# VHH binders against Stonin-2 (STON2): the designs that were tried, part 12

Target 1, 311 residues: Stonin-2 (STON2), of Homo sapiens (Human) (q8wxe9r568to878)
Amino acid sequence: EEEITVDVRDEFSGIVSKGDNQILQHHVLTRIHILSFLSGLAECRLGLNDILVKGNEIVLRQDIMPTTTTKWIKLHECRFHGCVDEDVFHNSRVILFNPLDACRFELMRFRTVFAEKTLPFTLRTATSVNGAEVEVQSWLRMSTGFSANRDPLTQVPCENVMIRYPVPSEWVKNFRRESVLGEKSLKAKVNRGASFGSTSVSGSEPVMRVTLGTAKYEHAFNSIVWRINRLPDKNSASGHPHCFFCHLELGSDREVPSRFANHVNVEFSMPTTSASKASVRSISVEDKTDVRKWVNYSAHYSYQVALGSIW
Short names: E, the ipSAE of ESMFold2; O, the ipSAE of OpenDDE; V2, 0.75 times the mean of E and O plus 0.25 times the DockQ between their complexes.

## First folded at step 4 (VHH; framework vhh_enristomig)

Design v6 (at its last look DockQ between E and O 0.01; V2 from the best seeds 0.00; counts 0 for: pae E 21.1 > 2, placed apart)
Fold by OpenDDE, look of step 4:
Structure v6 (fold): chain B 311 residues (1-311), chain A 123 residues (1-123)
Amino acid sequence: as target 1 above (311 residues)
Amino acid sequence: EVQLLESGGGEVQPGGSLRLSCAASGFTFSDYYISWYRQAPGKQREWVSIISSGGSTYYAESVKGRFTISRDNAKNTLYLQMSSLRAEDTAVYYCARGGEDYIEWDTGYFDYWGQGTLVTVKP
């Protein structure tokens, strides 16, 4: 059975301000990958929700792909694989190509403006230094400004959320514990009902707490990593913040570095092209009527959230 | 009320030319895809050509290179210039209104049709 699979993936990168997480800078790259198993020389046509195609689309019923978005987007800086007829694209905005057989390859990529006003959630982080005591607290809230968060029925989740707090190399030892099986990283205690802000922590041992997910030092990132499988959390009220807390007591104030990381790294994925709103409207395969057609959508977000001065 | 009215049909010799018109009224003509269909005696209606709201044109293989579809939005009129006419082009020609943004031209999913105009190609 002949088939063609189209993978549309957004890649969002950017810098976000402290507090309300305003987007200061961003870049959205959309990449389209093709995997096809087609006999012979197959000529394919891909139709996107390109604004320049609006009003010019003529497709067979069998070539129509279901879409969830009615948005039209402007494509910027389009780049194509060599198998694409770029002349046809420039003249008619039709993506005409002869796919590589049984090989996943990038057909094209393009840039877009971020389709939303806000990111899916906000992250507020407060850092305090008092002598040799260092505290980091974060509050994560779903953003009402993100369109997918407005309707629970059509809500698109953030998956595999990773929040990374860079740790100075000098402090790494404080987050490791000796065990019978070797050195293990300190893990956060989960307390879903905890309100963080006035916690008196006694003792010299580092303490980490989260209301959702897990947190531990991960050597691969040289960071404390707060991991959340899915947002919004199904068991939490939509307006309730999720919290991360870390308390560290250093041996002396001399161990406090003069400079801290000035950002937190955030990474997550979504099962839609939520950044670009790019969609495949049609897939045509010439001289073939019985081709299975699949489209997969995803977005990956990776950005930095600026931290305020801790001094 | 949406109306489509075809005109320009008649008898023509093989190799001859004919220009059909479709006058549209009752809707914003410029926003819609418009198509020509034809139905020969004893045959099923077949798609001939379509023009998008943006002016893109497509043709059935049987008429490609011989027929030209065009539109004048200011006059709310669709045209079909036919050349090199053949006996097999004999049919009643219909104009049909399609959608605004997306057309399934092969399925004949059009919401309004004209009454048609007869084209007869004979020696």
Scores: ipSAE 0.038, ipTM 0.419, lowest interface PAE 3.5, mean pLDDT 88
Fold by ESMFold2, look of step 4:
Order: C-alpha cells, then structure tokens, then sequence
Structure v6 (fold): chain B 311 residues (1-311), chain A 123 residues (1-123)
C-alpha cells in the first residue's frame, strides 16, 4: 500500500548561564526526512507552518494534516535536496518535490529559534579547588515552565540524558571504568562496613556518586559522563533534585587548574516533540487520494552550561 | 567571502602581556557575537572569551581577571588583551563568528573560523 512518512527532527544547540540557568543564546536546526513508497513519478508538496505562507495556503481537505500547534514560524537559511524545485520555493514558498522511492533521504533543512522560554530541566554546577583536592557537584531539577509538556498526565520524557564534565588529559590515570551505583546501592555498600573518610594517599581513586543514573569516565568524550536513561524519573517525586558529586585528590597542586572545567555539556532527546514548533500542515501527492501519510516529530538537545562570569 | 584573520601571537615570558587581533571582512561585523578559542597541543579546542554584538563580555574562569576581550566595530576588529600569562596559556588562538544574535559553544555551530595565531609562553 502506498505511503509517505515525514520525519521532522529538531537539533537544539545553545549556551546556558551558570547561575540562574538562563538561556543566553539558542539555535535550532530542523531536518526533514522523507520515506515514501509511491507508484510512478509522484509529484509531492509539503506544507509547513511557514509565516510567509500564512493566509495563502491552497490545499485539498484530504491533504491537511492534524497539527498540535497554532504558531507560525520563520524559516531561516533553507537548504534543499536536489529533488526540490528551489525556484518554486523562492517564488511561492511551495515545497515541490519528487521523492526518492523506498529510500529515506533528507528533503530539506532550515534554522529557527527555540520556541520555548525554558529547557525541560535545569542544571546547577559548583566546583571547588582546595590545595590538591577538586570537587564538582551538580543539581538537576525538572522545569515547570516547559510549554510543550504543561499537562503532567501527558508529559514527554527526556531520554538518554548525558551530562559531560571535561577532564584534562593529565587526570585520566586517576579514573576507573566503573559505574557509580545509585543512592540505594551506595548506601548498602556503606552499611556493610565500608569506611568513608579514610586517609588517602597520592593517586587515590576519585569518588563519584549520583542519586540517579550512572557516572563514569568515558575516553570517547574525554569526560566524566553522567547518564540518566529517562527524566522525569518515574520513581521520584516531582521537583526532587538529582545530584552528581565527584571528589578527586591529585598528586600535586601543579595539576590543579583554577577550576574543574570551563563548561558542562548536556545532551538528550525528546521523542514526539518539536523544539522549533515546526509543523507539517499538509502533504499532497499529485492525483492520488489513497495514500497513507505519517508525520513524526523529535528533538535532540545539545548545549553547554557556561562556567564563566562577567566582570 | 567571510574571512577572519588572527594576528599578534608570539613568544613571551611568564607574567608577560600580549594583544591579539582578529580582522574581520565579508560580513556586517557589528551584528555578530565573536569569540576567542584556543587549542593547546594534544588537547581539545576550548572556549576562552566571547563578546556580544551589544558589547557584553564573558570569560572562561581560567582567564578571568587576566584577559580582556574587546571590539572596534569601526575597524571590524576583535581584540584579546592578555596579561599575567602562564605556561598553560600556550596555544593556538582562534577567533570564531557566531550567529547574528546567537552564541553557540559547539564548534559545529560557529560558521566561520580563523586560521589561528600561536601564543607561546616560555617555561
């Protein structure tokens, strides 16, 4: 049976301030991919919520797609696959194309601004250096102001959350590849007679603890990586902060920078959401009335939390 | 064509001072955020400082109090005044253009980079 699938994927990037976790700047790159199984050389049209076509749409009722947003957006720096007639786009903002058959391909990409005022969660990070001792602490809290998920009963989760703390190459020998167990498992180990606070010698293993997920050094990123599979956590109360802690004793204070890192990298995905509020309003397949049409939305977030200050 | 050309690098003794320049052409310089990055041998490129189109400045903690970023929009030039230089400041310094009013720390989102200027602080 004939069908066409449109995947709308947002890639958010940005910079967030250390203190109040304000978004200092942001940018969204949206990629639209097509996978179609259509007979013949079908000419297709894609309708987006492009502000420049507002009030000028002419589409058949059967081509109208359900949409969950009333917003109209500005599309910046549009780029197209060779199957798109760019002259038609520039003259009329119509996205006219002949899709590749049975082959997933990128139809177009464009840039927008982040359509929300807040990110799904906030991250505060504090670092301290005392002699040859380095400490890093982070507190993660879910935001209540994320517009796309105002209904607690229908909240879309953040998945595969990674928080990366860059580590100088000189410190790599001080880390082991081990998962830091959750709070429950750590408490059980302590209750079995583990001694905390014992005198340490030069080259002691760092202590890393998390209240959710795992943390370990990952060579691929040259970073300590705090991984959380899903937020909000189904087993935690709303508003409960999740914590990361790392304590490192170096062999010499010559190895100690003025701080642990100058930024923290945050990365995660949100299925079935749109960071740009880009929306497919219509899909037309020339002269065909019996084509199944699907639209999927997803967002991937990758941003830095700056550890600088203004002075 | 957008161009960013760094200059002013050189060799200096510890505690010394140096002023880097980045000459910009091919775009409306005053509308953009411009950043300094550096890359020491064997390390990842790291952020140093950024200045907004409106003149607000931000610094990495490692250079706070020692480095000053500034811009001269009449000359399309970005500057980095470096003081109290240390051995760990040895690196190739790059200037990079961000978006018109948008700063992206991920190097894949800075759309234009200079070729760099080497700063060496002697041991």
Amino acid sequence: as target 1 above (311 residues)
Amino acid sequence: EVQLLESGGGEVQPGGSLRLSCAASGFTFSDYYISWYRQAPGKQREWVSIISSGGSTYYAESVKGRFTISRDNAKNTLYLQMSSLRAEDTAVYYCARGGEDYIEWDTGYFDYWGQGTLVTVKP
Scores: ipSAE 0.000, ipTM 0.111, lowest interface PAE 21.1, mean pLDDT 76
ESMFold2 (binder alone), look of step 4: mean pLDDT 81; pTM 0.824

## First folded at step 5 (VHH)

Design w1 (from y5c, 23 letters changed; framework vhh_7yz9_2; at its last look DockQ between E and O 0.01; V2 from the best seeds 0.00; counts 0 for: pae E 16.7 > 2, unsure alone 63.5 < 65, placed apart)
Fold by OpenDDE, look of step 5:
Structure w1 (fold): chain B 311 residues (1-311), chain A 124 residues (1-124)
Amino acid sequence: as target 1 above (311 residues)
Amino acid sequence: QWQLVESGGGLVQAGGSLRLSCTASGFTFSSYYMGWYRQTAGNEREWVAFISSGGSTTYAKSVKGRFTISRDNAKNTVYLQMNSLKPEDTAVYYCARGGEDYVEWDTGSYFDYWGQGTPVTVSS
């Protein structure tokens, strides 16, 4: 059976301010990949929710794809694979192409303005240095300003959330522990009911705690990495903050660098094009009526949250 | 309808300073990222600095520490203070309007409207 799969993927990058988590800078790139198994020299037409096409769509009923969004978007800086007829695109905004056979390839990419005013969640981080003692605390809350968070029934989750706290190389040794199986990283203890705002820690050993997910030093990132599989948490109230806590006592205050982490890195994915709101409205294959058509949507977010020089 | 008018260019000696101004009209200035580019004959236009609607600034490596971009929304004007000028800074400088909500994360390059430019010549 003949088939064509369209993958639409957003890539969000940016910088977020400390405190209010305002998006200071961002970039949204959407990439469309095609995988097709079609006999012969098939001519395909892809229809997007391009605002310039609004009201001018000419498609067969059988070619209409189901969409969850009613939004129309402006495409910026479109780039196309060589198999696309760009003249047709410029004249009619129809994406006409002859796909590569049995090969996943990037058909096109374009830029958009971020479709939301806020990110899916906010992250507040506080750092304190007292002599040779260093503490880092973070509070994560779902953002009500993000459209997907407004209705629990249509909630789109953040998946594979990764929050990275850069660690100075001099501190790495403090997060390593010897075990029977070799050297391991210190892992955070999970305490779902904990509020870390007033937490005092005694002792010289580093302590990490989380209310959700896991946290450990990961060498690959030179960071303590807080990992959460899914947000929002199903077992927590929507407004309940999730917390990360790290306490480190260094041997000397001289080991405390003048500049600690100026930012926290955040990454996660969503199973929709939540950044661009790009959607495939139609897929046409010329002279073929029995083609299976699939569309997959995803978004990947990667941004930095500024940490004020609170040293 | 959109207009960007640059001013402040001229001849300056190495080590000197210039302040460029760009006055915008025809659009809601305060809503847009603004930036400065420069171009020499035979070369591509290069990004120099940009400023967000909220006042966040970013600079090309070549001008960091020497140039300062700022804006006055009440005057619909963006400025480029250029200090410690070098002969390598000789170029036509262009004011540019960026997006309303974003500029490229990595390159700072997403501007869709340009002024006519103002020439800057730095003599050795």
Scores: ipSAE 0.005, ipTM 0.239, lowest interface PAE 13.5, mean pLDDT 87
Fold by ESMFold2, look of step 5:
Structure w1 (fold): chain B 311 residues (1-311), chain A 124 residues (1-124)
Amino acid sequence: as target 1 above (311 residues)
Amino acid sequence: QWQLVESGGGLVQAGGSLRLSCTASGFTFSSYYMGWYRQTAGNEREWVAFISSGGSTTYAKSVKGRFTISRDNAKNTVYLQMNSLKPEDTAVYYCARGGEDYVEWDTGSYFDYWGQGTPVTVSS
């Protein structure tokens, strides 16, 4: 009946190179939240896989949590809720606190490095502009180098994937006027020989096509947004690329902007995993032996893929 | 061949102090946590204190604030400074080697290696 829940959420941000999807820069912010239902003045200790505590852990058997990784990580720029004894942390790296009762709160946050060499999937985008015709095509592939993708029995999905293609400022009024570009999306299969550039010159084809998910213009982002509920797709063969295709016929080439966007924005979440490999190794509650202990992990990714002109 | 040799036990009046020493040989001392247990006649050995390979310490509730464990890795020696001694501290004190870097200390768990013990008697 007494219990404590520890939620570990990683937030990855960064920039990925054109074409080869090399991670050019990255930043991971980890937030740890506590929700506890403990009687009395509960004094708690949280054990993380902090490299500076390695070889100095002394915990009761009952306080040991199942391990999620063998890695040890460096914690940078640690910041704490007022209930944490910061002097103890600075002197001994012990996270000692008295939690708020029945109130979810952020215990601490810190920065880390991204624990992988690659992202869960890659995105390649090509654009062309010929007169008043604009064509965009993207190819999305699941990465074989990402650890969560290597074991098909225990794959961790990317959920609520959002790929945003910024629409040039000059075109925003045209999108408002037609609304058709942002309101229509057709599911389509792209053959193996799909090419970049304009494939047709007509107004008889749908403006946007995807092989998975949906695509429409969204005013909240000033972007065409390709949304995919889950990757990898359960109904697709391993290694199957997913495609986005967009063909725009502008009223005249005067609507071609003087500046094109130079990036595509990617966001998604991964449940039950961490981007940093931060791990809760122990949870101690002083003078209590019958406390239920839960640990949850999640990661959110938000980054830019650097590209040449898109529009 | 490994060895643990305890010393420093004896007879002390209540409120007094003793310092126990345990010198180790035959294994890589700096890689293992070390501990002190004690035993009275007819009882299981009970844990007193542990020190990790990195120097972190923990104590049984009955001795917190009175006993201090320390180690000198250069001398392969672990110490137990016992202050404010009480008659209930009377026991044979054993030095023990545990596993690497993770201690089990709350269930009466056996360390995998023991010394011969040094008796401590606290008189009123």
Scores: ipSAE 0.000, ipTM 0.233, lowest interface PAE 16.7, mean pLDDT 77
ESMFold2 (binder alone), look of step 5: mean pLDDT 77; pTM 0.787

Design w2 (from y5c with E61K S109E; framework vhh_enristomig; at its last look DockQ between E and O 0.78; V2 from the best seeds 0.00; counts 0 for: pae E 4.5 > 2)
Fold by OpenDDE, look of step 5:
Structure w2 (fold): chain B 311 residues (1-311), chain A 124 residues (1-124)
Amino acid sequence: as target 1 above (311 residues)
Amino acid sequence: EVQLLESGGGEVQPGGSLRLSCAASGFTFSSYYISWYRQAPGKQREWVSIISSGGSTNYAKSVKGRFTISRDNAKNTLYLQMSSLRAEDTAVYYCARGGEDYVEWDTGEYFDYWGQGTLVTVKP
């Protein structure tokens, strides 16, 4: 059986301000990958929700792909694989190509403007230094301004959420513990009902707490990494904040670095092209009527949230 | 009221040429896809050609290279220039209004208005 799979993937990168979580800078790159198993020299046509195609789209019923979005988007800086007829694209905006057989390859990429006004969730982080004591607190809330969060029935989750707090090299030792099996990182305690705003911590040992997910120092990132499998949390009310708390008591004031990281890193994925709103409207295979057609959508977000001065 | 009126049909010899017209009224002609269909005696109606609001065109394999669809938005008129006519082209030709953004032209299901048709007869 002959088949063609189209993978559409957004890559979002950017910088977000502290407090209001405004997007200060962003880039959206969309990549389209093709995997096809077609006999002979197959000629394929891919139709996207390209605004320049609006009013000119002519496709067979059998070639129409189901889409959830009715939006049309503007493509910027389009780049194509060599198997694409670029002249046809420039003249008619049809993506005509002869796919590589049994090989996953990038057919094209393009840039778009971010389709939303806000990111899926907001992250507020407060840091305090008092002598040799350092505290970091974060509050995570789902954003009502993000379209996918408006209707619970059609909500698209954030998956594999990773929030990274860069740790100075001098502090790494405080987050490591000796175990029979070797050095292990200190793990955060989970307390879903905890309010961290007024938490007094006594003692010399570092304390980490989260209301959701897990947190530990990860050497690969040189950071404390807060991991959450899915947002929003199914067991929490919409709008309920999730918190991260870290308290560190250093041996002396001298161990407090003069410079701290000025940002937190955030990464997560979504099972839709939520950044670009790119959609495959049609897939045509010339002279073939019995081709299975598949489209997969995804987005990966990676951005920095600015931190205020700790001093 | 939306109206489509075909004209230009008649008898022609094989190899001859004929130009059909479809006069549109009662709607913003320039905003719509418009198609030509034909129905031969005893046969099902078949799609012939389509032109988008933006001027893109497509043709059935049987008429490709011989027929040319065009539109004059100022005159609210659709045209079909037929050349190298064959006996198999004998049919009643209809113009049909499609959608504004897209239409499933191959099935004809999304065309909402049809003309009364004009007869084209190709005979020796």
Scores: ipSAE 0.102, ipTM 0.574, lowest interface PAE 1.9, mean pLDDT 90
Fold by ESMFold2, look of step 5:
Structure w2 (fold): chain B 311 residues (1-311), chain A 124 residues (1-124)
Amino acid sequence: as target 1 above (311 residues)
Amino acid sequence: EVQLLESGGGEVQPGGSLRLSCAASGFTFSSYYISWYRQAPGKQREWVSIISSGGSTNYAKSVKGRFTISRDNAKNTLYLQMSSLRAEDTAVYYCARGGEDYVEWDTGEYFDYWGQGTLVTVKP
């Protein structure tokens, strides 16, 4: 049968402070894609929660989509596919278009501000530099105040979490041996490790340890990458911190910086959520009442967290 | 308490013009969507036109280009200017109050207050 699918994808970017995880810079790019299977001339209208149409929405009851939010948002820097009548949009804020037949395409994109006060989790990182030895620790904690696309009973999970610690290219040789999943103790620091239930693995210097997920050097990113499949972790108590630890010994005569790096990159996805609270309020297809209409939301987050040191 | 009172109906020759008014009281008129509906003898009620609180308008296909809806928020009055009238326009015309944020409703089921109507007769 005939159908139209609207995919709303938010891309959050920003900068977060080291100590208190305050969002210092943020913006959201929203892309809307259309896939339709419609017969004949299919003039369509898309209704968003654009604040400039508040009090001016006129659509048929059959075209109303379930509301995901009561908020109205400001759309900045709108860009449109050529199938959209931009004059209509500029004069009346109506998104009027004729979709491409059976071809997924980007209908429009726009920018918004992040709709929440905090991110789904916080990351705190401390570094210590003593001579040729560098130590890095991170603590990840789930936030209690995050609420994108409300479900009053549960939080939506963060998936495919990547935390990237940039490593200067001069240090790449120190990470040739890959880390193994799980906690590890540095053999040089624990002389009795082999006799007291040692968990050592072959060629495990420098030492990297995680309490959740995996960590290894990834050449594609020139970074140590801490990967976590899903947060919150089903097997951990609410509010339990997740940890990353790394000990690095630099060679003789190597230049030793005062800190490991100046930032950490955090990246993850949240399916079925919206970072902007952009919402499709209506989908109209001219002169048709038997069209299946679907709306999907997703958000992707990519931001920097400042590194700190502990005094 | 909420009241809608239509006026301005009457007899007119084909091709003629008529202006209907709907005086509103008992609510904040400027905050609401207001519609015109009509019901011909022996027929079901049908939607004619709607105006939003912000002034945006829409029309049924049968009247588009001939009828103009407007509102005067200072006078709490809704208008329907009808031109090029046809015999098929003969009906009792009603104004109806919709919601503050709501959209078009074909059946009128979600309009909560209705006037008593004013009769428009276009002689054959």
Scores: ipSAE 0.171, ipTM 0.632, lowest interface PAE 4.5, mean pLDDT 79
ESMFold2 (binder alone), look of step 5: mean pLDDT 81; pTM 0.818

Design w3 (from y5c with D101Y; framework vhh_enristomig; at its last look DockQ between E and O 0.01; V2 from the best seeds 0.00; counts 0 for: pae E 24.8 > 2, placed apart)
Fold by ESMFold2, look of step 5:
Structure w3 (fold): chain B 311 residues (1-311), chain A 124 residues (1-124)
Amino acid sequence: as target 1 above (311 residues)
Amino acid sequence: EVQLLESGGGEVQPGGSLRLSCAASGFTFSSYYISWYRQAPGKQREWVSIISSGGSTNYAESVKGRFTISRDNAKNTLYLQMSSLRAEDTAVYYCARGGEYYVEWDTGSYFDYWGQGTLVTVKP
């Protein structure tokens, strides 16, 4: 069977203010990849929700794709694979190309402004140092202003959420325990229904707790990594923040570094182009009617949340 | 012994106002965050408002702009000023103690001590 698959992927990066009230810097890059199995080198056209073609689209009924948004977006800094006729694009905004057969390739990339005012959730992190005692607490709350999470019928989840807390090299031993056969990382205890109160420590061991997901030190990131499979959580009360807690008692206050990390890293995916709102409105393969057409949307977010200074 | 004692409930006309109080004893009140909850007949208990140890506040959307939470740490007392009351505000109102950790947006199920409640009735 003849088919064409269009993968549209957003990449959001940025810096978010303390408490996640404001996106301070943002950059959105969208990449479009093509995988096709077509007879010959058929001439194809891709229709995006490009504001410069609004009201001027001429497309066969058979080539119309279901819309995923009512927004029209401005494409900046477009770059194309050699198979795209760039003169046609610059003259008419038509993306005309002859795809490579059976070879996944990047057709184009472009930048956009972030399409929302807020991120899907906020993260607040507080740190305290009292002598040789260090505590880190985080509260994660779903944003009411992010459209992807406002309506259950249109709600799109955040998946594979990863919050990374960089760990100074001086502290790594406190997150690993020596055993007879080898070392193992300390894993956080889950306490969904309990309050985070004062903790008792045993022998300077770290205490880590989460209300959702898991947390442990991960060498690959040189960080404590709080992982949550999916947000919003299906089993949690509406509006309740999700929490991370870590208590560390160092051997002396000399082990407190001159600077704790000045940020946390947040990373997650969404199964939609939530950052750009880029949408495929049409796919034409000459005048053929028997081509299966698939469009996949995704976004990857990777940004830093600023922390206040401790020292 | 932790104790939370609500007062100030009563009957009121629609559009009226009431102020609820919660007197706390048996713990260091200033170190804890405290919430108001309510439960209407036949309904699940729902969160109304929270105030942290540092004085940060948050409200359920259904009461935002009509209710104001406050605390007086010198008197170990939590308050809820309610205005523009509606029939759907009829409920038993509870105060609840949370933990000693920093919380700006904490809501819901992480409370370990509750008062006995005070009834608010808004006439149909």
Scores: ipSAE 0.000, ipTM 0.086, lowest interface PAE 24.8, mean pLDDT 77
Fold by OpenDDE, look of step 5:
Structure w3 (fold): chain B 311 residues (1-311), chain A 124 residues (1-124)
Amino acid sequence: as target 1 above (311 residues)
Amino acid sequence: EVQLLESGGGEVQPGGSLRLSCAASGFTFSSYYISWYRQAPGKQREWVSIISSGGSTNYAESVKGRFTISRDNAKNTLYLQMSSLRAEDTAVYYCARGGEYYVEWDTGSYFDYWGQGTLVTVKP
């Protein structure tokens, strides 16, 4: 049985402002990977939702692929694998190629403008330093400005959400504890009903709390990492904020920096090309009628959010 | 035609202040991100500051707390207020329109239009 799989993946990177959570800078790169098992010298044609082909598509009915988006996009800075006939692309905007057999390879990449006005969720982070006491608080809310969040029935989730708070190296020891199994990281306590604002914490040991997910120091990132499997949370109202809280008291032998961190790092994935809205409209394989055709869509977001002060 | 024209450069003593301007024309200024860059002699061009259409700002660590970026959309003008200037701030300062930000195949970010630059010299 012959088959071809097309993977379309967005990569979003950027910088988000503190306070108003506006996107200051962003990059959207879309990469298309192919994996095919086709006998002989197969000639394939890929059709994208390229605005330049709108109204001029010449595709057989059998080659039309189902799509969830009706948007047409402008492709910028297209780069192709050597197996693509670029002359055909320039003349007709059809991506004609002879795929590598039984090998996953990147067929092409291109840039697009970010298709949304906002990110899927907002993150407000406040830091405070009072003497030897350091506090970090974050509030996470789903963004109503993101199209996928408007209709619960068509909601596209954010998956594997990772929020990283960089920790000074000299403070790392405060987030580690001895156990029978060796040294382990302090874990946050989960309190789903908690509202963080003016929390008074006493004691010399660091305290971490979350309303959703988990949080702990992770050496690989040199950060406290707040992990949430899925957003929005199914058990919470759409507008309900999720919170992270960290309190640290430094001893007299430890210098308290003027700032805990300059930024927070955010990463997550979505099971759609939500950044570009790129879609495969057609796949054709010449002289072959019984080819299974698959398309997978995904997006990965990675951006920095500036930290705010409570004062 | 899109045009960016920097002005306000000059010589200043360490610790002094200077205000740069960038006059924009040929496009809807209010709709674009605008950035300041600088290039010191013998060094690569580096990003200094950015302001969004909505007025949100960001700064390079080297200038944070000393420089302030602002814009007047009615005048199609970008500003950079520089204070506490240092010798290492000596450079040609450029205004850049950040219409579309993207990562090229072999490079990082892209800006589509640049000014000619204005020279800032910080000398004792």
Scores: ipSAE 0.000, ipTM 0.227, lowest interface PAE 13.4, mean pLDDT 87
ESMFold2 (binder alone), look of step 5: mean pLDDT 81; pTM 0.817

